VHH binders against Phosphatidylinositide 4-phosphatase SAC2 (inpp5f). Designs and how they scored, part 17

Target 1, 352 residues: Phosphatidylinositide 4-phosphatase SAC2 (inpp5f), of Danio rerio (Zebrafish) (Brachydanio rerio) (a8e7c5r167to518)
Amino acid sequence: YKIFMDSDSFYYSLTYDLTNTVQRQGELGKSDQPLWKRVDDRFFWNKHMIKDLVDLQAPQVDFWVIPIIQGFVQVEELVVNYNESSDEERSSPETPLQEPTCVDDIHPRFTVALISRRSRHRAGMRYKRRGVDTDGHVANYVETEQLIHVHSHTLSFVQTRGSVPVFWSQAGYRYNPRPRIEKGERETMPYFASHFEKEVETYKKLVIINLVDQNGREKIIGDAYLKQVLLYNNPNLTYVSFDFHEHCRGMKFENVQTLTDAIYDIITDMRWAWVDQAGVICQQEGIFRVNCMDCLDRTNVVQAAIARVIMEQQLKKLGVMPPEQPLPLKCYRIYQVMWANNGDTISRQYAG

## First folded at step 4 (VHH)

Design s19 (from f5 with Y102W S103T W104F; framework vhh_6fv0_2)
Fold by ESMFold2-Fast, scan of step 4:
Structure s19 (fold): chain B 352 residues (1-352), chain A 123 residues (1-123)
Amino acid sequence: as target 1 above (352 residues)
Amino acid sequence: QVQLQESGGGLVQPGGSLRLSCAASGFTFSSYWMYWVRQAPEKGLEWVSTINTGGGSTYYKDSVKGRFTVSRDNAKNTLYLQMNSLKPEDAAQYYCATHIRWTFSDLYEFDYRGQGTQVTVSS
């Protein structure tokens, strides 16, 4: 009863603000303001109802406006059990009720939640023009939060994805797209800056992971992005380019480890949000902003790989995962399914 | 409010054993996962061991696995670390913690840290 799906890819909760990350909820503190005044406007898909309800002079406005996000939500409880048959062997129907002290004490358990929040800006239409618009909004913008919960501990790691924030478009068909840059650097800068000023205000530091091919047809977009980043010269931006085609040829997704190994120090230094019953233990110090040109699958695979590294660090710190041993294969299978569902859902929302 | 008090450290020869204790007060001990961490003068803080609320799940730093055993007595609000086959590299100030936090300068720090107990290993 905590989180509901209202229709295809719309989610709400009667008790939880789905528009804000754990860290943003902590930053807002314990406010006496109505829920609808505390939500993150970018992900508040039913915001238009607020004006109508205010006009009705209803003192119960917050009873009628439950924030709805569009995106993805999946929650799974995972058991760290290296032998899938051990529970069957030990938890037979004839086993006394008092046999285990607590099931959680025999096999470590943790909850993984994956929440993707699609921006309401540039939504609901097919866009021939990609990238940034004159309002500073980018196509295909999604904030994805991975939550780990163990007893009183809640840990969160957030990433974003979106189109390369220059003015660009594609002509033709999927088999041979020809991307074009529509505006020069001077005309682009106000809108590029507007986008990143908003991002820096929200996330403080950004690590850009550009997955656009460094050779061939995609190179023009990658070159334009790098040039614009250099001209903008904001010390809160770090730019990482990864040639997905070169390193992950023929769908060799195992080579994504080359990227995560190369940026391991960046991943570790960014940290993650951690709260428990005593309060805030640590905060995430920035965000990854991952982009590709026409294949949303590349972005999803890279974000999943980064989030897995973070999850393993989090579980080791909590003592749920042994320091020198990977999780049981069943845990990774469930994790992979969650991220695949996330990617499929986002792709459907943006591709039509 | 929250108080942790470590004890049981001392000087031991390589291959020797020590048992550390951590007495907890001011919070519901049985509701917390507990941690042992250590700091040598020349190194930052290192995680050593973790134990869950009921004591049924335990985890160890690779270099101490098989030599150290963490346990807890929720009735006595006490955490233990049995250290066997001690090596010179185990020499450090040992702390128990209810919470661990990451810092930019160090991989992690404590919340509600006690005074610690010194372990010295020398021939």
Scores: ipSAE 0.000, ipTM 0.147, lowest interface PAE 17.7, mean pLDDT 75

Design s20 (from f5 with I100L S103T S105D D106N; framework vhh_6fv0_2)
Fold by ESMFold2-Fast, scan of step 4:
Structure s20 (fold): chain B 352 residues (1-352), chain A 123 residues (1-123)
Amino acid sequence: as target 1 above (352 residues)
Amino acid sequence: QVQLQESGGGLVQPGGSLRLSCAASGFTFSSYWMYWVRQAPEKGLEWVSTINTGGGSTYYKDSVKGRFTVSRDNAKNTLYLQMNSLKPEDAAQYYCATHLRYTWDNLYEFDYRGQGTQVTVSS
C-alpha cells in the first residue's frame, strides 16, 4: 500500500519564508541568522525531516533547508472595475492614448494573497479531544494572513483561529453528543494563562471573537470560556461574544455585517502591517482570535468579513478604490471563492 | 468544484410524508452549516431549516416546527429533510445551500445552491 502526500495542502518557497507574516519578517530584517533559524517554529512542518542536516552544522546546510507549511495559499490579481453591464462599455472615460500599457492606468489593479498556516502542535484530525492541552497548545490552531500588493506596497492583515482554550471534549458514541468540561477553573488556569501569555507575547493584544452558540448544548463551552477570561483578568484581552446563528439565520439578517459594524472601531484601531521599498510604514496592533465549538465554516465566514473590511480600508488608503464605494461585485465574487477555498482546505485537514 | 444535488420530492396527499436528500461534493461537507430553503410559485425564497456541522443544533421556521426534521450524514456527505404531516402550504421547490452570500446591492442569495427538488401537496 502507499502513503501519498497531499501536495495541495503543503507549500514552500525557495525565496520567501512562508512561516512568518510580513510583519514578523520585518521584525527579523536585520538578523544575521540563516533562514532555518529565523522561521516560526509553530508552522515549520519539515523541521524534524531535516534535523540531521541541521544537527551537522555544515556550512552548506543553510542552502538545503526549505521551510514547508501545511495550510493554504491562493494568489489573485484583481481589477477595480465598477462596470457590471458590459466589459465593452467602460464606466471610466476613454483616453486618446492607444498604448497597450495605458489600460492598467484606467482600471487600478491589485494582488490579493491568502496564506493559512496550520500549527504543527496538536497536528492531526480533530477527534473528541478539543481545547487546550498541558503544553498550552490548542486544537485547530491556524494563522491566516491576507496580503495586498500594489506596485511597491505590501500590506498584511493577520488573524488566528483555534479551539476554546479550556479542557473540553465531546461524548463519543452517544446520540446528540454534549460537550463536557474536563477540568475546573483552578486546574485550567495555568494552561489557559500559558496559551494567552504566548499569544500576547506574539501579537501584543487579542480580541477574542467567540462564535459558540449562546443557547443549548454549546453554551457550557462559551460560559466556561468567558468565566476563565474574567478570572484571568488580562487587560490585553478583549472578549466579544457573537451568536452567529441567531444573527445570521436565513434571509432576515445581514449575515456577519451586524458583527463587523458593532466592532468597526476595534477593527480600525487594530490597523495593519504596511511595508514599501523604504521599509515599514505601519504595524498591526493586535489580532483577532476567532473560535467556534463545532463549525469551522462559521469561523471562516467571520474572518473573511473582518478581512474584507480591512482590505477595503487598505485599498481606499492606497487610492486603488474610491472612498464611497464597496468592493466591485466581480472582485467580491473572486474574494468570496478565495475565502471559501481557504475554509474548505482547513476543514479537510481537520476532518476525521 | 462545489456541487449540490437535491432529490426525494414528489406528489403527496395532505398529511403525507416525504424525505428529501441533498448530495454534496467538491467541498468539505462536514465543516459547513447547511440550510434548507424553499420557493413556492410566485413567491420569494423562504428559509425552512438550518443544521450545524455536527448535527447537534437544528433550527426551523415556526410553521414547520414539530413536522420537519433536518439531519445530516457527514460520512456520506448528505443532508436530509424529513417532512411529516405535509400541508398544501408546504408545496414548493426545495433547495439545499451552505450559506447566504451578500451581493453588491445588499440582496442575499444562497451560495452552492443546486437545482432543487419539487414538492407538491394535493388530493
Scores: ipSAE 0.000, ipTM 0.108, lowest interface PAE 17.0, mean pLDDT 75

Design s3 (from f5 with H99R R101V S103T S105G; framework vhh_6fv0_2)
Fold by ESMFold2-Fast, scan of step 4:
Structure s3 (fold): chain B 352 residues (1-352), chain A 123 residues (1-123)
Amino acid sequence: as target 1 above (352 residues)
Amino acid sequence: QVQLQESGGGLVQPGGSLRLSCAASGFTFSSYWMYWVRQAPEKGLEWVSTINTGGGSTYYKDSVKGRFTVSRDNAKNTLYLQMNSLKPEDAAQYYCATRIVYTWGDLYEFDYRGQGTQVTVSS
């Protein structure tokens, strides 16, 4: 295990840059520079240490500073074995001395890794001031990367989440908080534009998935968002609204097939990053930016559903998954647990 | 219209052998994974084996490993199950099956299944 946990929800690695996606690492190329000089500043939580050490003229700064992210990391090896059932009790494996050393080539295997990176900007509780700030940073901003590794192939799919980037708030902690828009469209535009200019520079194209309720108390935020997107008129932005309450009422939240079916062509056309030992095979051209008003669970469920569609496409292309059959039930249960852990961790980081 | 037609079932003594066949039509057989499932009297549907599109990857229920062999002939649109060292607990109606629609649900929910062929094992 090359990734270490430094207290609850802080992660680092001595050899891997956790602040950058596989695709961004490829764009940076090979470098003799230490990790901290190559990192993505948004996710570099101990950045202040480097400034202090440089200001103090400390010798060999790169010897002392290892980039730390706040977020979530989980890695699982999955075996495509249709003979196994989640209902079966698995006995503990025998000791290493009794375990066969023979390679099992019978069943395809792949590794799934899930990495969530919380932005260091706007750190704090989600119940404080929300939306965008005057620096163009949004509350609750997290980049989530799903990695698939098979032999020499590494495939990556990235999504982001964050607050609706207008100036809005809720009346303190109370029984029935009502959201309010704090600034008009004209006053909001420079900061809205600043946020999306940075996003477009980083991810090229954005598909906004708005999960804010299209009626009731949340509608004011959804309406403000759509109006601001239309006024901004950037061809690199695509806006999708999904009434989560309407389509998922009475169902398990994981049943978002209506949304993934509706955007299947968008998901497929976005592609995913694909790297072999010899180099880059394919790049992800765009990103989903998913938001809700005050329920992080909806965002997590939708991102998990999109990531599952991508994983299945990736595994089919690699010949690991059959083209017309789902993965074994055990694989899906492990996958669901990984995404549930991701959602719970992110929720705790922002709930205080 | 997808059609699957099983044959080759019959009565055998314990330790005997049978070869089941499944003739497929109405779809591009060579593009789909194929399955053998069985149902014993008063029991639920039970997965037995899976074979990939090219026949190079096969999967088996633990209780039949080493005794059963699944294979396919894409030129003839035919799926086979060679059953050796048959036991009384192998007695069941055997079906070939396929899935053309992707689902998140139970792996054993098939959208197409044949009428089946009966396998009886008795001394």
Scores: ipSAE 0.000, ipTM 0.128, lowest interface PAE 14.8, mean pLDDT 76

Design s4 (from f5 with I100V R101K Y102F S103T L107W; framework vhh_6fv0_2)
Fold by ESMFold2-Fast, scan of step 4:
Structure s4 (fold): chain B 352 residues (1-352), chain A 123 residues (1-123)
Amino acid sequence: as target 1 above (352 residues)
Amino acid sequence: QVQLQESGGGLVQPGGSLRLSCAASGFTFSSYWMYWVRQAPEKGLEWVSTINTGGGSTYYKDSVKGRFTVSRDNAKNTLYLQMNSLKPEDAAQYYCATHVKFTWSDWYEFDYRGQGTQVTVSS
């Protein structure tokens, strides 16, 4: 059972831990602890209530504290039906409570869920201060998890996004904002290292996809990032610089395949989390950490493209998607809308 | 609020030239990549050109490369498209845009597209 708050930005569930990925929930192992004691602190937006309830000597703290995330949740059930006309009627409000039919279902179905979790660290008005802070937290950090559910199988693929983890800032709501580097590489290294040490502990390996422009005002940030990565020299980090506008000129559909083709081996080697009733079948071996500066749409498009490749591999493994044929157009339209809604929601939260 | 105003279109003979302008207001123009897109009758929106924030990097549709030049003046909040050696195939309504979203089936979605300016090439 899930319930959503009136706000499009805040979500909670009485039965599911929205703060943890499927893989992290498995890694927590056997626990009879109340939900709120098992949550990922990074995404536990109402953590302060625990202290308040203890201070007030509330009788049943663990009963009354339900974890709330800030971010995005959308769940869709998709039917793989190649005979469905895309030119015909769409779902109608007049079919509420009767949408599921009693007809014999011979078409494969799967559930897609998209969950984005905004970090509570660095929350509030911090548009001038970007990058990493002295606690190793980065601005605008979001974890996005795509889930596929079929029968007893749950499959998960996770990506992150966040600010470039150096000390940088830019002017407020003035014309021609200029980013500046606030600390040199030696002063930055302990905090850069702290950020990535925590990330490696959580995700094992990171593939950094840098979408920052290689010219103009963004170049200073991209140069600082690359230099810091090289100096840090951690074998668990892979750095990929992608010129989004060069490779995706005009943002045509065929150009997105150039991106995913270039990193296809990395995507495939990373794998995904796969759990059934008996336990863990497969683990995700690393994550993509995607960053940009001003154009949040670049990050969303790249993450959506990677997640689509993973989804198709997952559906083929489950026998839901034919190996030699793409999904029906209707399925992709719903998928596009889910990712567009995700991007728009994160963009609004970033803009404030 | 946010506004984009295109101008400079008109009727031209094949091989002629036109210079389009896009006046931007209500947002920090210098912080955005800018786009020129066009739509001919009974066709979808077609990307023409892109320019980065500083004007140092420009990108063009293959069919206009070498004939069109995009530029910008951040001090004046104005985007330009210089069109030379115009062909009948270039006839369209031209729009400037601040934000273009990629989609899986349709190439372009616009957040701040202006009213457009008509370019007609007589043959």
Scores: ipSAE 0.000, ipTM 0.137, lowest interface PAE 15.0, mean pLDDT 75

Design s5 (from f5 with S103I S105E E109S; framework vhh_6fv0_2)
Fold by ESMFold2-Fast, scan of step 4:
Order: structure tokens, then C-alpha cells, then sequence
Structure s5 (fold): chain B 352 residues (1-352), chain A 123 residues (1-123)
């Protein structure tokens, strides 16, 4: 995993395509083309360097451009040990120094990686306009991929987040400003459709999780979104509305289980990408597209909860986790910190 | 508080017509978008039609476009669904609703809905 971090949460790898999910890399097939010619353009943050290299008449412009993403990368190795309260082994004076490779082989272990890729389209916070633009791009668009690696198996689960794809804005910063709808349903439809046509082409099916409050000032955005979804009437779109404020008030995030329990069959039916040394075993059939008005804390908590359900299903299928009990608390603590770091990093990128 | 009462269902032969009504009370009807949804035996709830507050914008499930017409009379607090060229697949319990929280094939949830009216299409 030769992944490097540069300033302002930019990440690159000399050998691995960070712009593509495991599933997209498999769909592209084996190619002898340079890495930068295979990348997903949405997440190719240094794309402008290609023009600069051509302008400089660099003789090796076809040789090397390393794609850089902006977002988040964290990798952790977790050990499944249910005896954490009894693990008080002491090194005897005879064994004060041991080879670091003397690992406890009696307990299963797995690697979790979390990669968030921020879209290069509509980057920055200087615009008060949110929602969709005339090119079908939405504000604050991020693709998040959770990877599980065990022996030769690599499993992947992908989710997206972004602004509600209608034309809307929020008044300047003043206590509790009310959002406004800028265009009617008919004027909005071509751009709403453009956004979802691109999403369906990439992800096949979309399950929309709308976290916008169903009362108060946010209701106008939620109503506009549902209205537009019904008008669009695309069988590849599934719409779920969850009032985060009413269910998770006072930051009681345990109430998010109400949502994951309600959509458990949807989560399970979506499946995940699964690749082995022999090739593709399974594919993810669709994607969750999660949104709220601010697209920050609520979205991160919901995506983490969905990803946790998937991880548990994956680990049980791999035989790493017993079917009748959850992971050790120590594993969940590391997992929670990993997702919190993801949320914090994305929030800082929005503040830029 | 909120009360919705559907009527107008019945038995009709294929190709026949029915007009459903929904009488609303307990809320400011003219301020709400209204919905028609249906549920066939052993099937989940299915969205059929939507109408905006003023009645000027209407939306339909693809399989009913050109056959069904939704309308409303805000002075009478009543929602209507005119169903023409009825097919056996249209047989279902029909409900009106003020709110739809979840739409996904068989995963429909309503904050306020009526008791429904049964539509049967057979020969």
C-alpha cells in the first residue's frame, strides 16, 4: 500500500489508481496504458498538469503524470480477539526483545481501508449557491470507498454524498438563514436528469438517502427533492427520507440504527465488490447517495453506520467474524476513529 | 386531526372507467401536495400520481400515463383520480396521502393516509 500524502489532504500512489474503485478498475480491464490515461476524471485533481506539460513541449509527456486525489486515506489492521479483558501477558526477563514478526496467529485479522475522493468540479466554499449546476455537477460531491482485505481477498463498498440536486441557495451567514429554491421543477429537470443519468451510468442503481429535516426551514429543500424524484420517475432511483433531527436529536447517534434496520434488506441486496487472485467474484449492484442540507456530520454518521453493516456481512462471509456475535469493542473503537477522521477531513476541505 | 376518506372504487371490466375521490379534513388542504398510491394483494405500496397545491402540475407512474388523470378542488377539500382504460394490473386498494416519507418499490411509509378504496378489474 504505497500511498503518499501531500499538503492539504492530497494523496497519490505511483502504482495504484486512487481515482477508481476496485470495481471500476476491474471493469476497465488490464491495460498497458499509463496510469493517468485510465483515471476517473471526476477525481483527477492534477489534470491541468497535462496541459502545462504539453505547453512546455516536454518530450516525455506520455511517460508520466501521477494522478492526485483530494480527500482522505486511512488504513488499519484489526485483530479479532474476544479476550481483550484478559490479555495481560507480560514479557519475562528472558524475552524483553522479540522479532516484530512474532504475530499472534491464533486470532483472525483483516485490513480496513477508507478512501474518500472529492470531486474536482465545484470545489471551494466561496459560492453561496449549492445544489446542481448547468453541467449537472453538484456541490460537495465525495465518493467514499471502504475496503476489506483478508489474505488474497479484496472487498469494496462504495457510497457517495453531495448536495440536493435542485437549484437552491442559502442566504448570507445570519443566525439561521432560510434556503431558497432558485428554479421551478420544469426548469430544473434537464439538470436534475443530467446528474442522475451520469450517476446511473457509473453506479447502475441509486438509493437516495435524504437527511434533510422534514419540518422547519429545511423542509422546502426536502419537498423540492422528493417532487423532482417523482417527476423524473426513473426505475433505477430509490428514495428514502430520514428525519435525522427528529430521530437523532441531542446527538443521540444510536438512533441511526432505526434507519439501518429499516433499510437492512436494501443494504443486503446491494451487495459489494469482491476480487480474488482469480478475478471478480461479486459486484456491488448500486450505490447509496446520502445528502443533508449541510452534508457534513449527519451524512458521515449515516454512511459509517451503513458501511459497518456491510463490513459485518463481509467479515462473516469470509469467516473472520462469527455469525452470532459482533466484533470486539476494540475493533469498533478503531473503526469509529477512522470514520471520525474521514468526517473531520472532509469538513476541513469544505471550510477552504 | 388529519382525516382522509377515499371513495369511488368498485368492480369494473377491463377497459372500463372509475373516478376515485378523497375527502380531506383537519388540515389546510390547499397548502399541501397530494398523492395517490395503491397496493395490490401480496404486493407493496406503489406510487401512482402526484398533484401540486394549485392543481397545475401533475405527475404519473409511467404505466398509467394517458389513462389516469389526477385533479383537485380546493374549495371542496377533495382530491380526484379519473381512471380510464382500466387493466387487470390496476386492481388494488387505492389510498390518498398528504406525505410520503419513503418510496422504494415495496418500502412506502406515510405520515397521514386514508383507509383506502378497493378497485377490482375482472371479467
Amino acid sequence: as target 1 above (352 residues)
Amino acid sequence: QVQLQESGGGLVQPGGSLRLSCAASGFTFSSYWMYWVRQAPEKGLEWVSTINTGGGSTYYKDSVKGRFTVSRDNAKNTLYLQMNSLKPEDAAQYYCATHIRYIWEDLYSFDYRGQGTQVTVSS
Scores: ipSAE 0.000, ipTM 0.123, lowest interface PAE 19.3, mean pLDDT 76

Design s6 (from f5 with S31R R101T S103T; framework vhh_6fv0_2)
Fold by ESMFold2-Fast, scan of step 4:
Formats: structure tokens, sequence, C-alpha cells
Structure s6 (fold): chain B 352 residues (1-352), chain A 123 residues (1-123)
């Protein structure tokens, strides 16, 4: 469970496969293959070491290859304590100091972990060439997994973000450059299809959330995206657009709540992965693929809002959170800091 | 030019304490995760501890967890390692680093590393 980090946000663990979600790890089942052969290639940043180890005829290759991801990892333990006076009212346990483990905590606790995995494909900042490439990979592709752990229960919810998968360009050295479409719908289709065929194979169903402004300069990218989705006509894709206008930067809670309320049924129907000591209880049925043109803060805010709705549903199911009461403010403050750190890290990796 | 200068090492009896410091210059210290690594005689480099840019997230080698505390002062461009309940096995040359990667031999490599400070634990 040890997680280590290097400069430029590289992470690894000696015992846990950071490249795979909880659900994908479960789908691999009782694999007798070593960790590095079970990893998700998209997020396996030190993959080249395998070839080098084989070429050097290094003994016990399986022990020397530890998968490294680039992205973000943060883990926090949260206590559901609505009032500090609850602790003051608690009667003395009268337990001898040598038996501290027999004293129960009166407040529920849970662990939140946030893991973002940046794709090694199209790695690096692309100041002009954006969108999809001829291999069907998109710029700035990141998988974000939110984990909740309570006792023997592990719950997971996954979302993705990435560039709009058409051929487009924009000068990255200016904060308000005009984007351009580089290829028509017909020329784009094979690569657009390649991208989504891989996504459907991995995630089964995708709900595309397009945060590109429906007016002004960004509209050309949003229109191109919608046209390609319609031409592709894949029943596993659902397209949703939200126009945040000039308000996206200073988005208020009311705007965020309106967004999540509008897609509440979709969020709830998607469910989440749930594993305990007996095995798999529930699986996530699809993912949200959240896109914006160049403003990464919109994407992070939307993903955080969706993940929060899911977390609250998970905690209610586990009996950690009351059904008709929000979490203590302290819990939300820590949660917001985690998601802010995630967004800042991803933005730094993308923008420089 | 990037420079890292470790200090605070010395000779201590088992169970004693030492506080190591690493003074950083030539780069924007507050933007870098920082690391403590050590090398004992006849042994390879061992990772000891990691701290994120803001100091809110820390990670430790299992054998030092609960005994060592890493911290940083971004205003002073200084990294610290508080070592308590020192054991003979903790005796090593201690280095701070801004970047660490492992190799095919499971040895760590550094982009920027100081000269180190020696910790000796004996009676």
Amino acid sequence: as target 1 above (352 residues)
Amino acid sequence: QVQLQESGGGLVQPGGSLRLSCAASGFTFSRYWMYWVRQAPEKGLEWVSTINTGGGSTYYKDSVKGRFTVSRDNAKNTLYLQMNSLKPEDAAQYYCATHITYTWSDLYEFDYRGQGTQVTVSS
C-alpha cells in the first residue's frame, strides 16, 4: 500500500498496481502473471525498462520492474464528526491503558484516495497540435479514480478527461488563441472511431460531457465534436453539453449544483465499483469523459462535483453518512483541497 | 546552478536523535518534491522519505515510519529530517535529492544530489 513519488509527479508502489483501477484489477482475476505483465499499458510510463532488462538478461526480471505512473496520488482519512462536543460528552472508557484497542471510536471514519493517471501516449505539452493523432490517441488524456475505503470495503469511481478527438490546433503561448479544425469530418472519422472503439472496449459505455463554450471561439471545436459523434452513431456513446459562458472561471456552487442535478440520473445509473472480502459486489457501468478546450479548471471542477455526488451515495450505502445530512464542513474542506491539488498537478503537466 | 547542502549528521548512541537539514539553492525549491536517501557501507542507495511541494504529504520507508519525520520550510529553502530512536541499521551517509528514479538494478539515480551528511550510530 506504500505509494512513492518522484519529481514531475511520477508515482509507484512496490505492492499495488497503480496503472489499473480497482475494477480492472478484479477483472484480471487470479492472474499468475507478474505485476508488470498485468499493467495497463496506457499508464505504464517505465515500459521501456522491460526491453532493457530482457536485453541485459537481468535475472528475476519480474522483481525489478515496478510500474510507474505519471499523474497524482493523495490519500486522506476523514472523520465524520459533526460537533467537537460529542467527544466531550463521551463517558470515560475506564479501560486500562494496556487495552486501548477495546475502546471504540464514536465517530465513523473513512479513507479517500484520489489517483490520476496520465496517458504515456501523446506525452508532453502540445502547444499547437491538439486533439487526436493517427493512432487514435488524444492529447492530455488522464484517468482519475476516486477510492473510498471503510473497514473491508473498497469502493471506486473512475472518470476520464482528454482533448476533443478531432484534428485541431491552437497556439499554446497565448491564453486566448483562436482554434482551427485541421481536417474535415470524412478524413477525421477513422481516427475518431479508433479512439472511441478503444474507449468502449475498456469502459463499455461513455457519457461525453462537453464543457466547450457553445458561443464564441470555442464553438467551432464543440460543433466539430458533436458532428463526429452523430456521424459515428455508436449506441454506447451519450453526448451531453454544458455551456458555462464567461462564468466558468468563477463558477459558483449554484452552477455546479445545476450541472450535477441535470445529470443526476446518469450519475446514479452509472453506479460504482464495490469490493469487499467476499469479492465483487457491484461494478461501474461506464464512465464520464469530460472535455473542455483549453481551460483545465472547468474539467476539474465538473469531475470533482460528479465524484462528490458518488462519494455521498457510497457513504450513505455504507452507513458512514446519514441519508438526509451532509458531511461535516471539515470533511468537505479536505476533499476540496485534494481535488484542487489534482487539478493543479494536471494543469502543470499540461500547460507548463 | 542547482546546489544541495546537507548537514546535521554525527555520532549518536542507539536510541538517540539527530535532525538533518538540506539547504537548497539555484532552483525554485517550492516547486519540487524532495527526498531523503541514504547509503550504508557496502550497501546500495536506499530511499528513506519523500515530501510534497507544500509539505502536507509525506511518505516513509517502512523501517523508519514512526521514528523519522520529514518537513520543509519553503521560505528558507530548507528540507529537514528529524530522526528519533535511532538504530544501528540507520547508520549511513544521508543525501537530499530533488529527483529520484530507480534503475534496472533497483538502485536509485539522482538528477540533483548533495554531498551528504554522515550518521553514525554506535556506543
Scores: ipSAE 0.000, ipTM 0.106, lowest interface PAE 21.1, mean pLDDT 74

Design s7 (from f5 with S31K S57R R101E S103T D106E; framework vhh_6fv0_2)
Fold by ESMFold2-Fast, scan of step 4:
Structure s7 (fold): chain B 352 residues (1-352), chain A 123 residues (1-123)
Amino acid sequence: as target 1 above (352 residues)
Amino acid sequence: QVQLQESGGGLVQPGGSLRLSCAASGFTFSKYWMYWVRQAPEKGLEWVSTINTGGGRTYYKDSVKGRFTVSRDNAKNTLYLQMNSLKPEDAAQYYCATHIEYTWSELYEFDYRGQGTQVTVSS
């Protein structure tokens, strides 16, 4: 019921499993096992404490360990009120913050929560070596879940981000260093396959959104990725490339709608998780895996845009949002702040 | 005719304080949410803080929370940012802005962006 921040960027809850998405929690079913035995190991940052207590044969270990994630959590309640941004009607000299309590009851409300979970694998990697390692783990891996809650309904949409899963490096010592491929396609394939076999097992279908520039110095990484995807030939993988240089050309992502419009059918067909008091209504069928080469905010911006399309579809289905109108501008302003905080927090976790 | 004018920047040592101001004109300031954003050399725009129309609800970038305080005076059409315990990482050109787009963009799209005020943190 409550989520606590242990320190900067570490979060826990006494009663809620922060390591699992709503959909994975449903798949595990109701269990009498203690929370730490049901967690997703990828995001279980204090797992070493369990090992030490078990190794020492400590009694009542189940009472001593609360799972902790590293990442980001933000929860906001939003009110669908179109009148608050009117430039024509507000002339009364009352305090702008003074809202009639009884009037607020006529406006729909919903809760938005944003949870990002950083993988504990390769968590100490702060050096030039990126990509995939010999265990099939990728640098900078994060699972981000957007939750909508209205009355008894809980809706969830999940995306992942991570390094391009080939063996590559970029020097951390100078501005705009040229990336290099460290292994050939044949040597890379077992580890590339290992990564995606684990991803397909967890998420069933992957839509890869590659934001690496298709021209210039980043092209070598994008080319290696596409070639490896084609050689791997897994029907559960869909590959989408979006060239920010080609579409923006000196403009900084002012219209990510070009991408979301192009993949609108893919977004819609993926669906989202939906549960209520009676049980599971819908399941998310696949996941977006978004990547870029550098530490720029491209991945965060694209994930936020996709998540916004999903949120609007969810709110329309719940009757919280009118079918032919966008949300009030103030709702989008809060939403943008949530996603900006998410991106900033993730970026800081990889900077050292 | 819409104009935003930032001021109050300068050179300060680590741990120091500055108060930024943004004077707004050409629109009904009291009806707009307002934003502080910054741009450091070699970096993109970073959101810093948001304040609602009446000033009762504020939001902050995690790295500045507890150190920065945003406020507004609707009678004077002025937005403020009180910056305490400044760090070298806070050095940037600071802008005030209002955001009225429906489509997400890199960090933010600013329809009424000013020229900015420079904050430098060094010994």
Scores: ipSAE 0.000, ipTM 0.220, lowest interface PAE 12.4, mean pLDDT 75

Design s8 (framework vhh_6fv0_2)
Fold by ESMFold2-Fast, scan of step 4:
Structure s8 (fold): chain B 352 residues (1-352), chain A 124 residues (1-124)
Amino acid sequence: as target 1 above (352 residues)
Amino acid sequence: QVQLQESGGGLVQPGGSLRLSCAASGFTFSSYWMYWVRQAPEKGLEWVSTINTGGGSTYYKDSVKGRFTVSRDNAKNTLYLQMNSLKPEDAAQYYCATHYTYTWGSDLYEFDYRGQGTQVTVSS
């Protein structure tokens, strides 16, 4: 299939619905309705193109509108070959996805795809209000789906990120601006609840990972978030806080492993979506919702670490990865590059 | 293969500025996160700064935050470190580095590849 990219990281496909996860596509089933009627409205960036045509009841509108997402798409084919040398010892530098050798045909292979979908709601400049709005939409909302494809099997794991869903702001044009809470708990609750009601309806269970600093300037936002979660008292929400600022002193990735180790059972119990040509084998039972205040890299690093744990579980289940051995170095290097590109693209979309 | 060549170091007075450069070759520079690390005489290797592939996200050691700025030019395969308000404590051999570890959870202090370095001396 064919995916097209335009300026500002807009993506579309004539044959694939980029607005829906594999799991949501399965839930919709086979439909005779055109693609644009089946899309997830949150990620349908060119929705305005159909408004006048639908209002006029124009015939054949389904042939004129191809859904476009804003975000990120990257697809890589990886070969599990433990005889790969380090870059220093190779005869010449190799790029990923060069033509395979005859020896590579005997090794397991898999496709990994990373799709990030930026919400069309709250599109705007970095100087505008943060948090939740009166429609229950949050700033910087992105759904990220990691796909693994092996033969006829497609496996999917989805995470979300977004602003802390309270009414807060941060002054522009200041050196290290101090964040402010704009509404009290009682005034905030209907909109906080609206946001999470929509999330629970879509994803069933939510594990909130709050990366806001618990002991610094960001503490006011973290405290407000925890208080709203406690007042909301929804059994479908699990709240995890991690003081990334304390741990980012010296940028130790081991501290992110501490988080993934601590929530390993939650990660494992969440499962993943698994589909083959016969139908749905397994469903993802919940989603991680990861947030930070202004440090976009914290969120990306945490999501990448969780997605790596899931990928390894999936590859072991499929027999692509041995149970007691990590992937080859080359596979992890490509994987890290994909997640870094994802983070860079989302950061630019936030700043622009 | 992988080659990293630092330059721009020198002798500077306290409060002065230097701009370090790192010329990279032998790998797809635009696809890798890059790091600045330093080593003072008779001390261990110390992480200074990190920059992601596109240059939009940066991290700094607390003691250099607000004084140092890391940047990159992917078209030129070059990494930079702008150092302002230099202190005697900043005197060290500065290296640019990249991660070639096979796990995401590797410590940034465990670098597989780094260049020959460039010396930064803050005058007595």
Scores: ipSAE 0.000, ipTM 0.135, lowest interface PAE 14.8, mean pLDDT 75

